# Designs tried in a protein design chat: VH-VL binders against RNA-binding protein 12 (RBM12). Part 10

Target 1, 78 residues: RNA-binding protein 12 (RBM12), of Homo sapiens (Human) (q9ntz6r430to507)
Amino acid sequence: FCVYLKGLPFEAENKHVIDFFKKLDIVEDSIYIAYGPNGKATGEGFVEFRNEADYKAALCRHKQYMGNRFIQVHPITK
Short names: E, the ipSAE of ESMFold2; O, the ipSAE of OpenDDE; V2, 0.75 times the mean of E and O plus 0.25 times the DockQ between their complexes.

## First folded at step 1 (VH-VL)

Design f03 (framework fv_retifanlimab)
Fold by ESMFold2-Fast, scan of step 1:
Structure f03 (fold): chain C 78 residues (1-78), chain A 123 residues (1-123), chain B 111 residues (1-111)
Amino acid sequence: as target 1 above (78 residues)
Amino acid sequence: QVQLVQSGAEVKKPGASVKVSCKASGYTFTSYYMNWVRQAPGQGLEWIGVINPSGGSTWLDQKFKDRVTITVDKSTSTAYMELSSLRSEDTAVYYCAREPSFDWGDLTYFDYWGQGTLVTVSS
Amino acid sequence: EIVLTQSPATLSLSPGERATLSCRASQSISDYGYSYMNWFQQKPGQPPKLLIHAASSLQSGVPSRFSGSGSGTDFTLTISSLEPEDFAVYFCQQSYSTPYTFGGGTKVEIK
């Protein structure tokens, strides 16, 4: 169960993704934040959930905020 | 219409500080990074640093890290670059320049520039 | 930091001639899919104007006589037929990694 993230802030780190999905059972080792060659986050990322219930709860956080940016949370099939 | 309007020319003495402003209009201020670049008279371009207006995070060239502070005021869509401990070598035109945010993928470029602010440091 | 070397420092050409400007990086600035080289034109008293980004992508409103090419460490800006308004200084700039750096510039002057 994986979601695709868009709109991550420039300074986003794994800890911010963990906080954004707090109370959900995420696979912390699955967290991926894409970084461009300039070392800044590109705004894209992926994270895996251990169960379907938490995956569905994660989709409900679509357009919730991380700092000043709303985060797009999209379903993805591996 | 996108515009970046900078503050007027400054004349400073060695050891002083200068704060240059860059007021943005015509776009969502927090969706673009703001860079600062300077150019000494008759010379090339030198990158100073960049700020993400959304979170306030900055990345500076190491040459400037101890003397430069870049900030934003989101309520007025204005970016500021403050340079302290001025020397005659800091005499330059200072530019702000907009960079597309990560929503455009890995591509980075300066699409709009302010008109420039001449800072003259003389005794 | 990545050093960009532009050559020649000055090009003296007549209108209608082809201008070829080189920019060489001290290390590769290309990843699969993109080269992070940008080109700017600057006229006296004006801020730089973006001409080309990602080595070869022409900015909207820039005449088609301008083109960019290259990858890795070796990049070229070409003006196929020089117009009088092309008298200017041209700078290359890498956005591959911070600190972002600029080349020293190539001055294109009418002879």
Scores: ipSAE 0.000, ipTM 0.633, lowest interface PAE 13.2, mean pLDDT 84

Design f04 (framework fv_retifanlimab)
Fold by ESMFold2-Fast, scan of step 1:
Structure f04 (fold): chain C 78 residues (1-78), chain A 124 residues (1-124), chain B 111 residues (1-111)
Amino acid sequence: as target 1 above (78 residues)
Amino acid sequence: QVQLVQSGAEVKKPGASVKVSCKASGYTFTSYYMNWVRQAPGQGLEWIGVINPSGGSTWLDQKFKDRVTITVDKSTSTAYMELSSLRSEDTAVYYCARDTGYYEFWSDYYMDVWGQGTLVTVSS
Amino acid sequence: EIVLTQSPATLSLSPGERATLSCRASQSISDYGYSYMNWFQQKPGQPPKLLIHAASSLQSGVPSRFSGSGSGTDFTLTISSLEPEDFAVYFCQQSYSTPYTFGGGTKVEIK
């Protein structure tokens, strides 16, 4: 049960992802914030949820704000 | 209303350092990232790096990381780019450009307002 | 780093004609229906001016004759009917990953 995040602020940390999904049961050590080859954050991330209900609730956070920035929350389509 | 005003042209010798300023007005300085981009005469655009004025964190192209320092002075809404160990290949117009890093996810990061440019000439 | 290749290098046209400019990325810069391609116009002695962001979103204040399209690796900037002030150099730029990179530019010149 993973989601793909896009639009994360360059300075986003795991704690910001946890706060964004407050009240949902996330696998905290699954949090991944992507960095480019030169170490700069790309604005992308991934988070795993422990159960389907919270995964579905996470998808409902799509277009909600982290600070002053909209976050896209997408199912992983591989 | 939104404006970026850069410092004037500089002529430097090889091995010197140059510090270019970019004064912002007409918006909340700490709400937008600030990019630095250069352009050699008659050539294309080359990205140098970006700073988050709120925290001072910077991200640089690897080729510049050992020579470039980007800083801000929040009290004057001014960003600075300092380039050291200058070579003739550093002769270029240097631009600051505002990035929408906090506000417009749907447009992602894009540079919507640019300074007028600062010509830095490195000559012996 | 992501390399952007613009073609043609020079496009010679007359006022009133349609201009089509291409930009190809060395890898996909699109995810989940979103494309991280921006287009700029530059005239001699002036800074670049943003025209299009997110491949197809027209920047405020830019004339509607400008449009952008494409996804993945292939992107196009179209000027439906060239005005005299449109003769300039156009650059594509990706914000998909850092370092941000620019194409080499397409010069739109009077035929």
Scores: ipSAE 0.000, ipTM 0.633, lowest interface PAE 12.1, mean pLDDT 84

Design f05 (framework fv_retifanlimab)
Fold by ESMFold2-Fast, scan of step 1:
Structure f05 (fold): chain C 78 residues (1-78), chain A 121 residues (1-121), chain B 111 residues (1-111)
Amino acid sequence: as target 1 above (78 residues)
Amino acid sequence: QVQLVQSGAEVKKPGASVKVSCKASGYTFTDYYMNWVRQAPGQGLEWIGVINPSGGSTWLDQKFKDRVTITVDKSTSTAYMELSSLRSEDTAVYYCARGWEYSDYGPFDYWGQGTLVTVSS
Amino acid sequence: EIVLTQSPATLSLSPGERATLSCRASQSVSYYGDSYMNWFQQKPGQPPKLLIHDASSLESGVPSRFSGSGSGTDFTLTISSLEPEDFAVYFCQQSYSTPYTFGGGTKVEIK
């Protein structure tokens, strides 16, 4: 169960992703924040959830704020 | 309605500094990054840098990092770009442009009207 | 830095004709299905106006005769049937990484 994140602040770290999905069972080792070839954050990331209920709850956090940025939370579809 | 209104034209001597302002209205100033871009007469567009108005963090093209300072005044919803040690090749129209780099709106969705800076002796 | 090359430099066309403008990047500006390429229109004495963002998304209020396509390194702006107000300079711009860069522009001029 994985979600794609878009709109992350340049300064976002794993701890911010964990806090954003507070009370959901995240696979913490799955947290990935994307960086471009210039070494700067692209604003994109991925995170896995351990169960379907928390995955669905995570999708409900689409457009909620992390700091001053709203975060897009999208399902990864085949 | 979203508007970006820039300060008026400037004429400067080589070695001087110039500070251009960009006053934003019609949206929450801290929700969008503010970019600065210039265009020399008859030439293309050159990106200078960007500021996150919320925290004040800036990212500049390396060509400008030692001469440019970008700042904001949140109380007046105004962004500033100061360019020092002016040279004749700095003669250009300077634009501010609103961006949200990772959103569906894309960067540079609204632009100021431009400020002509002329550097001559 | 990512270099954007636009071709042709000039298109001389008549109203009603189709315009096809090319933009090539020195490296891919795509990531997981998204392409960070934007298109702008500029008329003399005016700032650039955003037409297309993320390669193919038409900006609100922009006429449907404008369309964008492409991914990776190769991108195209198409104007299906030129109107008098479309004669302008068009720039591509990548937002994949800083420093953000622009193409040299394609001037669409009346024949």
Scores: ipSAE 0.005, ipTM 0.613, lowest interface PAE 12.7, mean pLDDT 83

Design f06 (framework fv_retifanlimab)
Fold by ESMFold2-Fast, scan of step 1:
Structure f06 (fold): chain C 78 residues (1-78), chain A 122 residues (1-122), chain B 111 residues (1-111)
Amino acid sequence: as target 1 above (78 residues)
Amino acid sequence: QVQLVQSGAEVKKPGASVKVSCKASGYTFTDYYMNWVRQAPGQGLEWIGVINPSGGSTWLDQKFKDRVTITVDKSTSTAYMELSSLRSEDTAVYYCARSEYDWTGYYAFDIWGQGTLVTVSS
Amino acid sequence: EIVLTQSPATLSLSPGERATLSCRASQSVSYYGDSYMNWFQQKPGQPPKLLIHDASSLESGVPSRFSGSGSGTDFTLTISSLEPEDFAVYFCQQSYSTPYTFGGGTKVEIK
């Protein structure tokens, strides 16, 4: 159960992803924040959830804020 | 009943710091974000920043960069806003306001404290 | 930052009349069908009270004479028939992007 994140603040760290999905059972070691050639975050990321209920709850966090960013939460597609 | 109760009025000299408290009751403190907003006498509302009480992460308006610190004490369900290097222009009523983050996002400031008047005068 | 412009600054009306308040954003505050525009009422000596969230969703306990409409950059708060307790200052607020910003307010006063 994995979601794709778009719109992450460029200063976002794993702790911010954990805070954004508070109360959901996140696989913390699955958190991936994408970085570009300049060593800065691209605003994209991925995270896995341990169960389907929390995965579905995570999709409902779509359009909520993390700092100064509006976060898009998308299901992983083929 | 859900309530936010703030500390009492403060009078400070320019250059001093002030720390305002906001004690929450009637709900699970870590389920909502806590915002700070100020209003100068007869003027409009200005957002200062927000804290996630669960993780302690904060986000501030750039105007207050390096002057504002927002913290929480989960054991007492209390949020704090400390503003340093006070100027006369900081004279305002300071409000705490909770915002939802579950399903509706933390956009709705549905419960507000009564306000704390901070007067900065030389 | 997103700038919110409210008009008019003052509305002088009598009880029973309709009030229409405007709020315009410097950029869109709508996203996939939701509008991150909220309306507050403030009376002297009191904190703001949330009336409407998501442009048109009425808060619990707020009288049905209050309604909100609009999307994108143009938003309206309507009070269909003013009651004595409705004479107050009204603020719009966007929660689309930080820093969150408020309009300058519209004062609804007795004629």
Scores: ipSAE 0.007, ipTM 0.648, lowest interface PAE 11.7, mean pLDDT 83

Design f07 (framework fv_retifanlimab)
Fold by ESMFold2-Fast, scan of step 1:
Parts: sequence; C-alpha cells; structure tokens
Structure f07 (fold): chain C 78 residues (1-78), chain A 123 residues (1-123), chain B 111 residues (1-111)
Amino acid sequence: as target 1 above (78 residues)
Amino acid sequence: QVQLVQSGAEVKKPGASVKVSCKASGYTFTDYYMNWVRQAPGQGLEWIGVINPSGGSTWLDQKFKDRVTITVDKSTSTAYMELSSLRSEDTAVYYCARVGDYYTWESYYFDYWGQGTLVTVSS
Amino acid sequence: EIVLTQSPATLSLSPGERATLSCRASQSVSYYGDSYMNWFQQKPGQPPKLLIHDASSLESGVPSRFSGSGSGTDFTLTISSLEPEDFAVYFCQQSYSTPYTFGGGTKVEIK
C-alpha cells in the first residue's frame, strides 16, 4: 500500500510527511523524498501504509495543503 | 474590494534586469498564493512562477529558473518579480494573479489579476 | 510539461449563434473525478478573466450562457448564444501540475 506524492515543498522533511498523514498508520521507514541533480528536493516522494483502510484514507488527502503547498496523492500498486 | 496594482511600464536594454511590483489590497496578503504570468504582444500566456507570501517559498517554470526571482514584502503587501539578463523575446505584458484561499482544498485557479506591466526590451 | 492544443484558432460567427471551443491536453489532467482545466476570456488591453474552473464550474458573476465540459484530455467551452461582448480570445489552462500551461487561444470574431 504505497502512495506517490507530488508537489511537496522543497524544504519538506520526513516529519512534515508524518504530520500530513496524521492519524494514519504510516511505515515511517518507507518515507522517501526525492532530490534532483542540484541537491534540492524535486517535490516528489513516496510513503507506505500498514493497512488498506489507512491507504484509502491517505488518497482522500489529495489536494490538501502541507504548509504552503497543494499536495497530490496518487495511488501506486507496484 | 480586492485590488492588485502593478508598477508602470519599463523600457530596458538587452542584458539589463527589470523588477515589477504587484501591490495587493482588500484581503489578507499572506492567505493567497501569488502567481506571475506573461504575454508577448499578440501572443498567448506563459506561466513564470508562484510564491507563497506567508513563507516566501517559490516554484518557477524551468525556463525562467536561472533568471527570475520572486519575492514579497509583507509589510507593504507587495509581491515582486525580477527578471535578469533581458532579451528582446522577453518583451511582454507581465501580470500578477492571485489564487483562491490556500487554506481550503478548493480548486487552484486565478481569480484576480493585476492590470499588467508592459516590459519592452530593445537595443 | 503538459501541452494544451486549442481548436479552431479562429471561429467566425454572428451574434446569437452557438460557439464551441476545444482544448486537448497532451496527457490527462483529471484525477479521481476532478478535472483541473480552467477557461479564461481576454479582450485587447485587459488581463484574462476567469470564466470556468475545474472543467465545468461557472465562476461567480459569469453569465450562464457559458458552460464547460470534458474530462481526461478533451475539454470544451460552449457559449450557447453569442452576445456582442463575447467576441474575444479564449484560453484554456491546466492546474493539474506545474508548470501551469495555457492553450494557444481561440479567437471568436464577428462574421
């Protein structure tokens, strides 16, 4: 149960992803924030959920804000 | 009554820089993202970038990333777009445009626009 | 980047006629029932004016003769009966992902 994140603030850290998905059972060690060749965050990331119910709840946070950014939450199966 | 008032027209030489201002009034400046869009005379619209006035974070189109700086002055409710290394193809009307309330999951769209600032780059 | 193609480039019509304007995206701008396509009207010397957001939502203050439809990659703006003030250039714009992009515009002109 993994989601793809797009639109992350370039200053985003793992703690911001955890807060964004507050109340959902996240696999904290699965959090990945992508970095580009310039060493700055690309705005993309991935996070895994422990169960299907929380995975589906996470998809409902699509278009909600993480601080100053509209976050896109997309399903990823493989 | 929401208003976005931009600075006046500029004429610049190739290689110069220009800084356009956009003064907001009639709403809480830090609650709304501010975008910059340009339009060459008789042509279509081209997005430049956006700033969150609260945190100062910016996101730019890659083609402008090395030449554009977007900033805000919260004390005057003013956003700025500075474009460096000007070329003749940068001749355009530059607009600031506000998006809806960023605290909601409402659609992201440009609801209010400044009147535009013509920047002419000529030798 | 998402490329938006508008057709026709020019639409020559008389007042009272129906106008149908198309916008095609190079990739889907829809996600889970929402479509991130907006329509603007622009007249000479003026900034663009928002008409429709999210493919089909009419902006406050915009006449009901304007309507939007579509999903995925294919979108339409319809003006049911042209008024004199409707002769203008119309642009589609996607807010699905940055960089935000605009179509090349459709000019609706008097026949």
Scores: ipSAE 0.006, ipTM 0.623, lowest interface PAE 12.0, mean pLDDT 82

Design f08 (framework fv_retifanlimab)
Fold by ESMFold2-Fast, scan of step 1:
Structure f08 (fold): chain C 78 residues (1-78), chain A 121 residues (1-121), chain B 111 residues (1-111)
Amino acid sequence: as target 1 above (78 residues)
Amino acid sequence: QVQLVQSGAEVKKPGASVKVSCKASGYTFTSYYMNWVRQAPGQGLEWIGVINPSGGSTWLDQKFKDRVTITVDKSTSTAYMELSSLRSEDTAVYYCARGKYWYSRTYFDYWGQGTLVTVSS
Amino acid sequence: EIVLTQSPATLSLSPGERATLSCRASQSISRYGYSYMNWFQQKPGQPPKLLIHAASSLQSGVPSRFSGSGSGTDFTLTISSLEPEDFAVYFCQQSYSTPYTFGGGTKVEIK
């Protein structure tokens, strides 16, 4: 059960992703924040959920804010 | 079922441009990234760049960013790689390769058959 | 750019022997328990074929004699018992960050 994140702030860290998905059972070791060729965050990331219910709840957080930026939360293609 | 079919071999003169196509079938085109990789005769693999077909965003290796343009035509499920200002060192087989949707865990699971581009006077 | 160094450049073996191929990254390509290392097989005149992704995950349809291991900067591809069709060039590739890079290849050839 994984989601794709888009729109992450450049300065986003693991703790910000954990906070964004408060009350959901995430696999903390699965959190990944992507970096581009310039060494800067691309704004993309991925995270896994331990169960289907929390995965579906995570999709409902689409367009909610992390700091001053809204985050896109998308299902991952099988 | 999944297939990537590339355009045929090209022979170009130095200074010309070449545009290679890669037609995808058997899957949802916009759900996977498309990468371009080349291989000079007898040499190793060199990554050129990648495109997200859904939004058109591209990431290129620094050495190609001034000469390469990667585009897609969603209506035909076709990706294109155009390389300009060709040199003899650009003689290579050019491959398209599908990357998993998951950017951080991307891997190239299906490849085109390759397009030989020969640059000669 | 992350540099991948494969060794040896050439491995001369007979069918039935075990092949062990090394790939070393110039920096760690592991993060949060995941390693961004992929292995490909290439035969003359053919495109590369994905064998292993995520350092150790066998791609569908690939024989179980192939296995991958490692984390951080040191990775290994093992072929437990070489079959005639396994004599080929093998490339490691990192997908940790762009530009994606490949190792120089290890040629597994028959003695």
Scores: ipSAE 0.000, ipTM 0.610, lowest interface PAE 13.0, mean pLDDT 83

Design f09 (framework fv_retifanlimab; at its last look DockQ between E and O 0.13; V2 from the best seeds 0.00; counts 0 for: pae E 14.3 > 2, placed apart)
Fold by ESMFold2, look of step 2:
Structure f09 (fold): chain C 78 residues (1-78), chain A 123 residues (1-123), chain B 111 residues (1-111)
Amino acid sequence: as target 1 above (78 residues)
Amino acid sequence: QVQLVQSGAEVKKPGASVKVSCKASGYTFTSYYMNWVRQAPGQGLEWIGVINPSGGSTWLDQKFKDRVTITVDKSTSTAYMELSSLRSEDTAVYYCARHTYVYKGSWYAFDIWGQGTLVTVSS
Amino acid sequence: EIVLTQSPATLSLSPGERATLSCRASQSISRYGYSYMNWFQQKPGQPPKLLIHAASSLQSGVPSRFSGSGSGTDFTLTISSLEPEDFAVYFCQQSYSTPYTFGGGTKVEIK
């Protein structure tokens, strides 16, 4: 149960992703925030949830803000 | 030079539709969200909706959901807002406005606005 | 929907005076130590101009006599010494969640 995040702020950290999902049951160490080859964040990330209920709740947060950025939350096949 | 240039003023009759354009230049069009905001004469500002030009995803104020369509044409870097079933209460200046980053630690604000398009709905 | 309430509706002041404009949000608009409050100036026949973002951060090219403060639900725009060009309408705006909303505005007019 993995989602793809787009629109993350440049300074986003794991703690911001955890807060964005209101402490949904995230698989520990599954949070990944992507950085480009120039050292700057791409705005992309991934996170995995332990159960379907929390996964569905995470998808419902599509287009909510983290900071001043819309966060896109999409399902992904691992 | 970043700018948003909107289409010219329109006069419409009740029940008609209007489509306002907003051409972006001086920046990567698909990297910023585009908002639409209106202002009736002598009144405050009212947010209509926003589009992500990259994927075309939109979010609209519920007040407008059934009458507003927001779209983009990526090939011309142009956003559009179409309002249907016009009423006299829709007489307003319609603005496009983009989101911006301001500091590391990403803050979006409406930093660039179009010049506005007056839409007059009269019988 | 987050309602923004501006007060006063009108400030009648002279050049050189301090203007203090208030904006109150119906719920907190702060997250990650950031406040999603923006302030705009609007003169007749012109689009709004962004003055302050993130509650207190001054936009490039905006005079230093403008300042913003506040967090959570209570926010203030201050003009330390009014200049002739500052007589305009000022709007607060939240970018915390859609629908984005604006306050009703405060008209700063010459006494």
Scores: ipSAE 0.006, ipTM 0.612, lowest interface PAE 14.3, mean pLDDT 83
Fold by OpenDDE, look of step 2:
Structure f09 (fold): chain C 78 residues (1-78), chain A 123 residues (1-123), chain B 111 residues (1-111)
Amino acid sequence: as target 1 above (78 residues)
Amino acid sequence: QVQLVQSGAEVKKPGASVKVSCKASGYTFTSYYMNWVRQAPGQGLEWIGVINPSGGSTWLDQKFKDRVTITVDKSTSTAYMELSSLRSEDTAVYYCARHTYVYKGSWYAFDIWGQGTLVTVSS
Amino acid sequence: EIVLTQSPATLSLSPGERATLSCRASQSISRYGYSYMNWFQQKPGQPPKLLIHAASSLQSGVPSRFSGSGSGTDFTLTISSLEPEDFAVYFCQQSYSTPYTFGGGTKVEIK
């Protein structure tokens, strides 16, 4: 149950992703925030949920904002 | 109506701490990020930090990371900014400011401001 | 941090004249088709008031004589014809990345 994240603030960390998906059962070691070769965040990331209910709930948080950015949440296959 | 009401003026000695409150009304408190901004007399605006009232996550300017704590009380729809180890340079009007929530965009600004709280630090 | 430089520091004009205010960012604050520049008006004893967001979007309730333009690093706030109530200090602010930063302000004063 994985989602793709787009629009993450460049300063976003794992704890911010966890906060964004509050009350949902996240596989913490599955959180990935993408960085470019220059060391700057690309605004993309991935996260896995432990169950289908939380996964569906996570998708419903599509277009909610984190920091100064609206976050796109899309279903993906791991 | 949507409004932010801040606590009253403070006079502090150097080295002391001050805690300013910002009570929100007229909207869902936990749905909007809350910023703190200050303005020294006759000077420009300086962003201090922001908090997500839903969860309490914060972003702070590195300049204040060791002296500022931003918190919220969801039960009272109130945000707090505590600044410790006060210096004369901390004399300023402190504002709370709500981030806009624009569904169509990827940007937002500070659309609602408190009336400001003057904090004076003097020996 | 992103530094915003406003010019001029002071602008002396008469009612009815056109005001042009500049704000330059130390780096680009545009991405994904948006420019993360906001403009505020501030009068003495009052908090800043949001005028423009996303570089060119007029905030609700703001008179149409106010307009914003620009992208990348250079932005402009224009007041087509100054009204007496427009004499105030104007700040630009970037919401591109934290720490959020403001320009030093431009004071529009009556000539």
Scores: ipSAE 0.013, ipTM 0.724, lowest interface PAE 9.3, mean pLDDT 89
Fold by ESMFold2-Fast, scan of step 1:
Structure f09 (fold): chain C 78 residues (1-78), chain A 123 residues (1-123), chain B 111 residues (1-111)
Amino acid sequence: as target 1 above (78 residues)
Amino acid sequence: QVQLVQSGAEVKKPGASVKVSCKASGYTFTSYYMNWVRQAPGQGLEWIGVINPSGGSTWLDQKFKDRVTITVDKSTSTAYMELSSLRSEDTAVYYCARHTYVYKGSWYAFDIWGQGTLVTVSS
Amino acid sequence: EIVLTQSPATLSLSPGERATLSCRASQSISRYGYSYMNWFQQKPGQPPKLLIHAASSLQSGVPSRFSGSGSGTDFTLTISSLEPEDFAVYFCQQSYSTPYTFGGGTKVEIK
């Protein structure tokens, strides 16, 4: 079960994604922060959850803040 | 008006395959998951599987994994469930059901159902 | 898989009476204050109709006499005062984890 993230701060690292989804059972090795051809972060990312319940809980974090940016959390398969 | 309209009743012989369709209208097809559930005459409900129409990924009950294929045709907003190697125990009404996705309040409840398709397997 | 057990199998009641239906899960289906239990009504020849989601949230268009409660493994559907159209079969369903599973159903029939 995977979510698509949009609006990530350009300095966001895996640790920030882990903190944003604290108390949920994420697959830490699944964290992907997207980079464009110029090597800069696009503000997009993906995270997989170990179980469906935590995936659903993650969707409830839509428009919550990471630092001073609100994060869009959307469902995605694979 | 949000609707799911299924194909008509089918009568099949043991060993055949059946493909049931579910045509969606009144909403964005790729924004919601589509589930398949069956009910044998006089029995309870049995979940078969679900598909994400956007990417085509499926999750199936292990009982059906070797015999069922769920697909979608985005151009016609139609989902399909194909069940192969039919047995008399597969006689049931087959339903498609939309898996509501919105954030906090949705919890993926089946809010819209098709009218059902009766599949009869007889020798 | 998560097994759901509904009781009783049949409730024989008269219009105006209160109906209380039970659903027990073989393991907890609650996490972080949320319970992944849904309730459906089914009448002969019709598909199931969603009544309650997330254990206690009333679906749009469903009469307020229907209510859901519970957490963990024990859940209840209550109909405060039965109307003639409420005599039907009721199913609980968990959406905590795939494979999604349904209870065996409780038939609410007229006495």
Scores: ipSAE 0.006, ipTM 0.618, lowest interface PAE 14.3, mean pLDDT 83
ESMFold2 (binder alone), look of step 2: mean pLDDT 92; pTM 0.940

